# Designs tried in a protein design chat: VHH binders against q9lmt1. Part 2

Target 1, 351 residues: q9lmt1
Amino acid sequence: MLEKESDLTAMEKPNNKHAADSFSSEDLVSPVKKAKKSEEVSGGGEAVAAVGNREAEEDKPSFVSEEKKEFLVEADVAEDKGARHTMEDVWVVLPDASLDFPGTLRCAHFAIYDGHGGRLAAEFAKKHLHLNVLSAGLPRELLDVKVAKKAILEGFRKTDELLLQKSVSGGWQDGATAVCVWILDQKVFVANIGDAKAVLARSSTTNELGNHTEAGNPLKAIVLTREHKAIYPQERSRIQKSGGVISSNGRLQGRLEVSRAFGDRHFKKFGVSATPDIHAFELTERENFMILGCDGLWEVFGPSDAVGFVQKLLKEGLHVSTVSRRLVKEAVKERRCKDNCTAIVIVFKRV

## First folded at step 1 (VHH)

Design b09 (framework vhh_brivekimig_d4)
Fold by ESMFold2-Fast, scan of step 1:
Structure b09 (fold): chain B 351 residues (1-351), chain A 123 residues (1-123)
Amino acid sequence: as target 1 above (351 residues)
Amino acid sequence: EVQLVESGGGVVQPGGSLRLSCAASGFTFSSYGMSWVRQAPGKGPEWVSSISRSGGSTLYADSVKGRFTISRDNSKNTLYLQMNSLRPEDTALYYCARKGYYSLRTPYYMDVSSQGTLVTVSS
């Protein structure tokens, strides 16, 4: 059914097709206890293999098996046009980005692409980046951090290469910033180009021995991404070495605020790069949640304010779908965000 | 008070069909993705199929793709699994489950599950 396949490909947008990445949990009654029970019962063919691996590891001493505990990842997205007539933000929520490739290691993948000059670069990145990262050698059975980082770098490079070819043939020059997360085993990889931001909420209350206290742990907001704006000294220097000029209003060649993006074909010769910064960290009991947001969110929320807002709602027993919606509503209605506003909240729970 | 109650299991011959139902109560059914999971005698659980909140998206395990169809009726708070071309290896206890967290080791992690309904395919 060629027509049906063509329609499915054309309709693979967040607003019309809900794949597995559209599934989310809400109004959970007893998430930790019910999660453990459901995990014992539920699973596909891959899940049966994963359960087999868990059973094999059960014979090891508990002090050695602690690092092999899996994490529960709960995530949802919310979006709002703000005062704009068009929505140029696109997002990805993939609970298993490895569905298109063989492997035993699950990969959770989340991304926000903030389009400028149109939607076409953001839509291309949404459809192709995760597949290009997987095909570039993202680890699927055994995690190697350096191999994972190289796969992400190659995925970004290949995605931009193919995007630029389409922009030439189609006669468009749209661009897009990106903030992307991959969760492999117990490791989180954050990759960004442009001015979208990822913020981590990490438990900050420790005793003299570095142990976190059980009651009333405050959360620190840790910015995981470095913004790539043309006005920032390191990016300005890189752009000038490429022959680019930054105007008094902070724009490359008087036009681009960001110094790194997918697309922006006519500005590549002046130093616009699709090379991401990549940050990796280990999931422990200290990591509580992450907030991914486009520039519009972060114009009206400081990182610490956003973490405090999300933490308050989670402590009230609200689940991630309600929390993400309330965060975006606060940004647009109370804080008067005028731009497109998109946020993904990712909550980590250790089983 | 969250409850999931399956029905529709039974004994059927190879090549036959069965339709499973799951009646949900105690939560806003239309707000959750739902799944079917099965457990064959002496084996671990196997994810079978998932459906989005609206019913607009469905996913299937390779072992059942083309033979099983998942669907839902949000007005009746009911989840369905239409099983066609049944094989002896489809013999299992079938569980209805509300989709919860995404586990790094388990596809389509569930936060609520039920006691199940038995499907036996034998000549």
Scores: ipSAE 0.000, ipTM 0.169, lowest interface PAE 12.4, mean pLDDT 74

Design b10 (framework vhh_brivekimig_d4)
Fold by ESMFold2-Fast, scan of step 1:
Structure b10 (fold): chain B 351 residues (1-351), chain A 123 residues (1-123)
Amino acid sequence: as target 1 above (351 residues)
Amino acid sequence: EVQLVESGGGVVQPGGSLRLSCAASGFTFSRYAMSWVRQAPGKGPEWVSSISGSGGSTLYADSVKGRFTISRDNSKNTLYLQMNSLRPEDTALYYCAKSLYPRWTGKEYFDYSSQGTLVTVSS
């Protein structure tokens, strides 16, 4: 598959001879900082003494590591442009991303980019964000949660930096919100900018030592993301300190409802940020599935309603591809979603 | 489809030398800056060296300056890394990476999806 070569050629022309002479090694250096050499990484797998008769030959116990409990990730996406003439949502579904970047650590990646003012910012983010996160030091051998979060933050920053350069040379002002997931081994990282959401379906737990349970067939819906809207107090304060004005209808400079996005180059001086919130959690048998959706989905589905809808279809034995299509169809046709509607359903199966 | 295939890794004693190669396909090789990136066990990726599309400009990480030499043969769509005076700290998977855009602006983020080649420096 070919990239948009006309865009690449246009970007090259303004600076082709000057660029090599002005090249800076610091611009290419990974932001990954040296970890303390003696710092222990919490390695998965337990080392245990060998089983057998303990005598002289067993004074030095052998080590046997237990294989980690495996799980399978099944995921699919569905989309519908709603009542709109254009589709500005873009998505990524990589249930096994290790083929892109070899390493012993299992990696899966999912994302939805909700474009506004055009599709170009969303397309840029789809093509470059994951690569920039990997280049910034996303762990591939041993999981370090702090290193992973730093890589995600730097990946978002660098993607926006390069996107803004392209928007200037190409003469466009497109922006995009993002909800992104990385699954590294048994740890999930959720990063978002704007108003797209990730929702987790988690099983009930026992409140007392087996005598009293909160058990019920319905799964609990847990919202994993915080929306970034100009009207919210912390975002409003940040925008106002940057000299931005929030209109009576809650929009930055009267135009943007969201306070964070990729692109939107002429709003950057007023406080539009590409810095994500990042949340991490561990996969256990309690986590059943996740739903990623653009604002169009969540406008007509409450988180609990979406979880209940997906759970019912999965209990009927429907494949994740059918479940995602039914969810989007329900949103658009029955619930009258008028905006672009995109959803990714990610199911965790233990074996 | 962009493909990058690394080779030339192996086991070498400290002070030894290795030459890595990267065979590129699926894009106009001479238009893109190319880089070598490495990842040591338990660490994140570290940029090692870059070369412009024409081969006229090169950059090196301070840790490898004077020991490593990056080069390319645009007629063969091949990138090279000559590694001399190898140290145990050079032990890593080495990846070949393409710049995101054909122009070299000094601010290239690298695009790679390759297997890497393992270099082990062991005494």
Scores: ipSAE 0.000, ipTM 0.101, lowest interface PAE 20.4, mean pLDDT 75

Design b11 (framework vhh_brivekimig_d4)
Fold by ESMFold2-Fast, scan of step 1:
Structure b11 (fold): chain B 351 residues (1-351), chain A 124 residues (1-124)
Amino acid sequence: as target 1 above (351 residues)
Amino acid sequence: EVQLVESGGGVVQPGGSLRLSCAASGFTFSDYAMSWVRQAPGKGPEWVSSISGSGGDTLYADSVKGRFTISRDNSKNTLYLQMNSLRPEDTALYYCAKDWEYDSSGYLEAFDISSQGTLVTVSS
């Protein structure tokens, strides 16, 4: 961690914590409006995710108890600067995030922030995003999916607002992409801006009549995040509405490949957004693990390839800490990842 | 599965007109926004126009605004681009593109612009 930047951002935290009660009252209306806007933009995706979760529940045999079993979440991170001289990726691994803020609802939080133009935006997001999501009303007692999504949206908005203020006062223009996960009870929320990815390894279903194929690996790789690249049609349209131009090489104003990020102060007027896509799903016995990675990881690993690599090591009985380190080592040393390479592996085990 | 087939390109003189079509199959066409993207020889892809699933909202690149009209016929699963007052700089391979799909489990499918496209050449 950069000492100077850590000290600077730490000075902001006491003010936020000091006014905790005021923040809750003042933000009551904002989260509702933010969630409504997000639902209008990504409502179909959220509805489809909910339908998917219901379908998974419907797959249960009627003779089996509906008693919910809790998941034990094991996770670890590995990072390598690749061929770069600087490390601009930062991460968060909180398998029990409730230790920070008391509540009865289980909460786990994981994130990767991939900095560009410097480390300052990524470092700010690491220090403030989860706190801002909690302050915006992330459920701590009783899960409400709509309330959780509203809190995440407001947390991203507030984080970018505060970050941009710091970038102006500090005279820097750093930006960062983000892939973030919150696990609340039996539900997973994935929030993404930019080109970092979350990939889920999910077991095949045997509900097809007559399919006697034995339980098999490989696991199916499911990409949970939509990349926000300037070349993507919906993002391109949004950028054009803001007066931004996508160059022939697919970059916003000829420079940014991504269309959403924290920071990037001077590109905000051209359509760079910090509004995340949020995807939610239910944890069942089918979900085995997730891989979060920055673009450096995904440049040398396809989703199915990464799932296969992790599955093999887990079958060998390796700890998630060893698995994450070997994944990054494979990416950098064998597959020649030249960029910063950061990966979080999150394993779901039933107790 | 998802298939997009572009047609209607050809050779036309400056000031001429062409109407491009994109036949879509393998998904519920009316649920997705659609776009036209073009790629000139030796250049990267450039977004041209987008239309909402209902057809109620349209967007255009500044370079084509007032000359091109995007439309769709959801009953025929077909996207159109009416191109008027064509210029030499409009010469490109034109692709139609779909927004992200979600499978029945709510998981994102791959976004893909892998169709063959339709070639538009504007020259005298």
Scores: ipSAE 0.000, ipTM 0.213, lowest interface PAE 10.3, mean pLDDT 75

Design b12 (framework vhh_brivekimig_d4)
Fold by ESMFold2-Fast, scan of step 1:
Structure b12 (fold): chain B 351 residues (1-351), chain A 124 residues (1-124)
Amino acid sequence: as target 1 above (351 residues)
Amino acid sequence: EVQLVESGGGVVQPGGSLRLSCAASGFTFSSYAMSWVRQAPGKGPEWVSSISYSGGSTLYADSVKGRFTISRDNSKNTLYLQMNSLRPEDTALYYCARDEGYFDWSEPYYFDYSSQGTLVTVSS
């Protein structure tokens, strides 16, 4: 299919996206939540579902193990302009989105929007994306992974549609990349367009040498996002099919490094897309925290370095607010990041 | 705690076959999609194959399609990889891993493999 067979061989690491389409959404998602709810309960148990808020009944099942597996989500953000005169990064931190958008499912939402050519696209996305995702049918009572993904896809589409209309009427052409997280019950959804990155810190004790690690198990950095750069084969093909040209420095029309963004209305005809990649995973006892960062953070921190830096501060007993601030300060002051630098740290604690 | 123990590796001549096994414990095996990942000497990890939690769906890297078959036995908490028509470039340490995300363009960090692995050497 591709003209360069050697390029396909060099890409031994990437998943086959067309082959992924052969999986059903039900097959891709762990049924752990349903398995727990279908637990046989002797007596007056309702084992298949827990919904409805009428608790005046004298008999009800006990799912103590289910409650003990819940996570508390703590998060905070830090930002720094670096050497820039303007701040074009915008963020969202909603560790309990149920306060604004009620439902029976836990709902937390975090996002970083990295503006280019101005702040207007990033500000628009901050104001409208989460609302558009909710309006598109994001689950609020019973989690359905396929429904959640469709809602996120439609939210991105609708947000870009409305943003482009606003950009035309306002006479601006700003764009923004996005890395967005929704936590629904015990499931995490990560959606991205562009080059911002989400990294998960996960415990790995199964191959640890020695006996016990009370100072904390080694944490593995799991990269949850695929960057959308014009130079990447799949993105390059899509851009070239649209008549776009990629310069020797890897930029679309000599300007954009990224191949997907909100806005950028003059580049839409050359293949700039607002369609996100979406990854979903289950929260277990192994997931410790996530780091969301703009490209400025990741230019001076490798994923493993960032995880190690955050883990050390958390072990010292520092609050997530201090941890996020220290991470950005290290990036800008010690590692000399000159771009806008924004990071969100999301910590998962058991209850 | 999650434990994954690979076995079945060995030395085989080009064109030969091997069947790898992965014994899983410490989690509800039937609730997770599973993958095989390999690492050749001096190179980074490479995703090989994945299977859904039910066994109803499978995915393969282009380099192994038509030669390798992934399967699972949920009653035994065991994952398998049948490798046919082996080539020298299949020489690697093979790991089984619990799948943590969707299959799209990814790098080794998308896969959680913490086991010792099983060595496959294809040589004359």
Scores: ipSAE 0.000, ipTM 0.170, lowest interface PAE 10.4, mean pLDDT 75

Design b13 (framework vhh_brivekimig_d4)
Fold by ESMFold2-Fast, scan of step 1:
Structure b13 (fold): chain B 351 residues (1-351), chain A 125 residues (1-125)
Amino acid sequence: as target 1 above (351 residues)
Amino acid sequence: EVQLVESGGGVVQPGGSLRLSCAASGFTFSSYAMSWVRQAPGKGPEWVSSISGSGGSTLYADSVKGRFTISRDNSKNTLYLQMNSLRPEDTALYYCAKDLYESGTWRDYYGMDVSSQGTLVTVSS
């Protein structure tokens, strides 16, 4: 029996939407206070040692000079229902998202919204989130990173507030996870709620720093997002403090695997949050491309494997539209992804 | 190829102790947070404990706090779980799990990537 596949594997790689599972009262985990334990994890040696800004600075011997260099951004999306009857993933691909805000800095915007319990929350987020972020001040000249992060936080807050009002009046309870990217000049902002993921492919060397470029050097896959699942210590602590219960199989109130989402009106009282984690970085010659994907993609592709797959096709001269379609086809047809599978590939070209 | 091999399980009386080990290979062990997760007969998986890549931070489920100690030896690529004051409800198959993300990237987060067989712990009189 020890050879039997365990539910632990399913816990790591959920391939079902996060809202349909039945509740097991006998396996119910009672609410407990875990605030201090979650803080230990967030304030731990790895979190303290691994500073995002510090890692970027270590890769670059000094801050990039005040010179602004333009990048051409090419991006496309592909999607497949997998084995599901419905398509609840929604996406945004806007290479010039600042078009509706004349006199602001050029802004590109990309997002994937993975709907659960229906498509309405994902569609609402697609229609409103970007506009709410822009209205809160994102694409303004001389923008400080702190100001940009505040604009993104406010955009998420306002979007969820308006979405919840509509869900009450409409009598629906749909929810959606989100992974969102804004590119403002040479700054990239990545924001996520839930279990969709953004991965960056970065070169091991740069010509500008006088480092020798080794032929055949692989691209490093850098995960830019933190997953929000009820089973993970920090999220579990918040849910339990809110009076939420996590079942023995790791689901909030026996149903949700994710601990943050837009919507999910009936779960807000149990600690489901729409507050994103936000990460920012600078575009340099080292950043080659990004891959945004829903949980269905990442179930069958590890980050390094996805980066290698995309890099090979780009080296063969394939356009980003073909690359994104081949990535999703590989996930669904060859790797047996059974869930909705959506991916956006964003390529950075020096101009 | 990531490999995680658990050992140290067995049968023990209530109040007894066991030490579990997990031998890791196929990745830079010191760069990843590690966790112990268990599954009791007829129940879903339950997270037990996590430790950062450096070993400087640990976290425990309330059900095991004060009784279990997680540790690691990065020179030997080995994770440990010292289990004291064992109770019948600790009976489970115990799994070693690697975090999905490496320390020193632009985030560290406790998560799980499991490819192991587990080790059985039975607490009975």
Scores: ipSAE 0.000, ipTM 0.209, lowest interface PAE 13.6, mean pLDDT 75

Design b14 (framework vhh_brivekimig_d4)
Fold by ESMFold2-Fast, scan of step 1:
Structure b14 (fold): chain B 351 residues (1-351), chain A 123 residues (1-123)
Amino acid sequence: as target 1 above (351 residues)
Amino acid sequence: EVQLVESGGGVVQPGGSLRLSCAASGFTFSDYAMSWVRQAPGKGPEWVSSISWSGGSTLYADSVKGRFTISRDNSKNTLYLQMNSLRPEDTALYYCATDRGYEYLKSDYFDYSSQGTLVTVSS
């Protein structure tokens, strides 16, 4: 059987796309300096290159429109260890994820890492994955979807490579699953390894069609991720080709339920992969919010139930911070989730 | 009640082409990712290709990459698989399946309840 993962060779472009990628290590210093200057002297009230905007017509005939549909991304996280004594879930909430890599594209980043066998792999991924994705060429100035996907794939590969080296030197065998989101300009990229899920709530109608949209209009729950469990046919075939064995209870070598993860050093030879599935989609007025959750959340919430729960609270005017806390509390207290439970709610608001 | 009806299979010579179609009903087609899965005689099911709900993202198995093209027409609730440069090893019963649409996924990872469409590549 074959795996549902992209091959980096697909990025090779024989038709005049052989142009070198100049945005990596040899990128210009000026953008970095401009970002640092802006951060340090943003209150100066007089920035250099403030061209006079007091005129009715400055648009030249060949002006390229920089107009984008503006929306606010509001997000928050909540977590609860459930019935466990330890918390092995780790998360990232970065509504501005440029960090030390300046660019003109909006970049937001959210992730949940669900640790197993300890939290060291999850902590490593939290610290390094986004930086490795940026370093691998995640678009900073102009969005190219294929370049973005290549950067995410390389970021996952490099993160696992460095993590495995650290696990050898540190003498640990921890592993972690991941569900990760990047919002670049008007595009959303979802990447996952393991069994954490990202779910999108999308409207069936919009006001731009001249139709009235009311509280009664339904939101559809769309699962954006593909779980990687050893019991699933595609993963089972890949594991068996690597010499791995899946036990009658669905576990790789009798131990791991998931077939893809960061770390898990001793299981790499049996087919545990850190190669993510990546899904990209356009952000429009139909997309209302996303829910990212570890497997603990999704054991007690179906996607449609979670979307309905979040929608109800948002319609009551509750902030995303309250909504995320209420979602996790419902999962643990009312629905009796016994595992670590972490959820990120990401709301898209039209400005 | 999800219904998926595959068509377009047949007998072709090596190097030939076929276009498979999958007519979907009983759910909001445009909200779900779709996949093609095949089962060769005497073998288990093998994933072939997937396409996102919008058609903006596609994935292919290494064995078919560069030869097959998955596409969809959301206005017609139809999924397609254009198969070029067909080989005897592509002989299989082809199924369309709902992928990443949680309400329609079954324990076998794909919700394909139809009989599929048979593709035979032989000289």
Scores: ipSAE 0.000, ipTM 0.151, lowest interface PAE 16.6, mean pLDDT 75

Design b15 (framework vhh_brivekimig_d4)
Fold by ESMFold2-Fast, scan of step 1:
Structure b15 (fold): chain B 351 residues (1-351), chain A 124 residues (1-124)
Amino acid sequence: as target 1 above (351 residues)
Amino acid sequence: EVQLVESGGGVVQPGGSLRLSCAASGFTFSSYAMSWVRQAPGKGPEWVSSISSSGSTILYADSVKGRFTISRDNSKNTLYLQMNSLRPEDTALYYCARDHYGSGEYRLYPFDYSSQGTLVTVSS
């Protein structure tokens, strides 16, 4: 009937779903991710498999009495200029952001801002984004996932608005990409614009008895961010609707490879956006660590390769500060990364 | 530094078969999902097939399902496309594409790495 036909049309929404509204272990292959979700979402016999495969998150904020999971967040950053004579990457490492974000809710915040055309946009974002997200209503007492996402979206919008005003008065046109993480209670929020990446190392599903995976078993690399490049179909469509032109080499107006960034004042009219994709997921015993990196890191490290490198060093008992330094050193010295290279490693230790 | 070199194209009659290869270098091949993309003369690029980094997950465009088989050999850093039951509409330049940074996004425009592609012509 028409009603059922409308439902079938509504089931095509997954074709338009943004990375911010979905999390998939198959993020390394976007077409595979779409096909699996489409088939599972269609339901009918696959519903049980879909639920089992996805380890469903709560549809709304839930209160869980006495079922709080215990974990410790350890993190550190390393950076190297590569072959560049300037450093345009900046970062934020706040394992206990509650010092700036008072409340009963656990809060940690990490970010990498990768500057282009200068360092000023990245520095502005480092100083102002977290504060703007807080002022927009980031939860401090009880986690509300929808409120948190709205606060992050508004924080990005306000940060870019204020940054653009400063760029006009200062006569500069710097831009910056961003990958940002907030950990609120047991939820992780990942927000990105541009081509910096967040990768999660997640262990195999435990059996019904909760038996631990053998020590040294490989972890799965889960890409938590969708890159915003002008050449990608959805971004290209948005840019073209704004009157922007993508050159044959894949650059907006022949210049920008990325389609989203803070700043880039002269390209805003052609479709450069500061609207992030936002992913949220729950911390469980399966989440071991995250790696945040600028594009320089990811050009020489595949996600699975980076996860394996970090896992080996952590298994050897090395502290996260040593692990992050070794990762960046490997990228620059052994793998010949020529760009600025910045990485944050965030380790989740079960207590 | 990253290089993708396609080979195996040629002229074939309708119903014939060809096997394409893509030799990858300059990156850790086993860490990336890979795709085949084609572009027919005067038309935009069309995604053909994708394979995950481990090879466990494979997808095909509806136009090639049941006729083409994608595979990879991580020990040789090589991606393959076995093309059977070829049709005149399969005539195109075929490009190998790496998912940049593992985002799961295959590139529709395969000129990121100065790839030349391999030409497949199915005579009609």
Scores: ipSAE 0.000, ipTM 0.151, lowest interface PAE 17.8, mean pLDDT 74

Design b16 (framework vhh_brivekimig_d4)
Fold by ESMFold2-Fast, scan of step 1:
Structure b16 (fold): chain B 351 residues (1-351), chain A 124 residues (1-124)
Amino acid sequence: as target 1 above (351 residues)
Amino acid sequence: EVQLVESGGGVVQPGGSLRLSCAASGFTFSSYGMSWVRQAPGKGPEWVSSISGSGGSTLYADSVKGRFTISRDNSKNTLYLQMNSLRPEDTALYYCAKEGIYDRTWSYEGFDYSSQGTLVTVSS
């Protein structure tokens, strides 16, 4: 008669996305100065940004959200070129995006754009996507989930439309995958195209207050994004209906592994789409943190391994800035990631 | 590169049994929950079963509970589905999937899968 169930997460009901959407938690603390990756320089050896440069790799949040809401959001990013000569990953960290567009709802925005064939598509998406999503009607006064999803979808469409026009006039063919997060009030929206991932660390203890890293041990890793690769049946079917061909090695027209991206103008006629998958969930005491990473991170870290690594460092009292830096350093130095490696860690704290 | 290769499908009579296998590569298999998803002709995908990374926790759709058993061998990077007391309604293409968008919901839209699946036909 011994209880044999290992944890509470095994008892959760499958195929109920609405239940997942009930969780909400938010922690909004990080230096605004870290929002612009384009000001950073990464070479074959160490390199640092020019005149406007502050203390490199600051590991202490210097700014706390003025909103005394139920949650605070702390986030930071780290990056490394790996063994590559170029850095084609681009990121956005906006713990208080209301500074860009006024409204009464909390708004935080985080994104990683993984460039291929050059950096220009990733840079364009960094500069324009969030603004296009806001312009498309992202809620700023009263949260309507359907309106928010529609605004994100339209923002992706408009960004790709304008990007493709610029790629034609500029004579370039760059593309970029994207994993993007918007936190509106107590709801998280995750949108992705391509093979970057967002992973959520959620405790097995419901309605427990206190230190999330201590109370939730072990944390469950939940993958919030579906990868868009040409070899996957749904994407393969969509590509074939568009007249595209998947080669025996799993690449669209023998070239692209991903089936969705911004840019890649020569592959649009063959089914490369900038239409994201969009998922939403509520922040509760169960949601501890999220990890956003490019494919380079996830090649050397499984989601459960990454969650365990981050949880351990947070339990040791390390700030999110140090945690993100240690995660990327582990990936590149100990786990031998050879590709560009970028990670954003977003921590949800109760106040 | 994540690769999932399903096998073990075939034609079986009602009341029969089949064991499906999924050979996984390109990721740390033991770090991910795994699922079986099926799609009957002309219907949308249906989640069938999920298993935790360690194999210590399993979940089943009501339609297969008590008839199907999900298991894994992390030393072989292989996922299994033992299907007993098969019914005509179990006829579908079966796909294995790496941990979905919300693993507690195991929804189809959240699953990644790289293969063409394995066809199970239950006919009298």
Scores: ipSAE 0.000, ipTM 0.156, lowest interface PAE 15.6, mean pLDDT 75

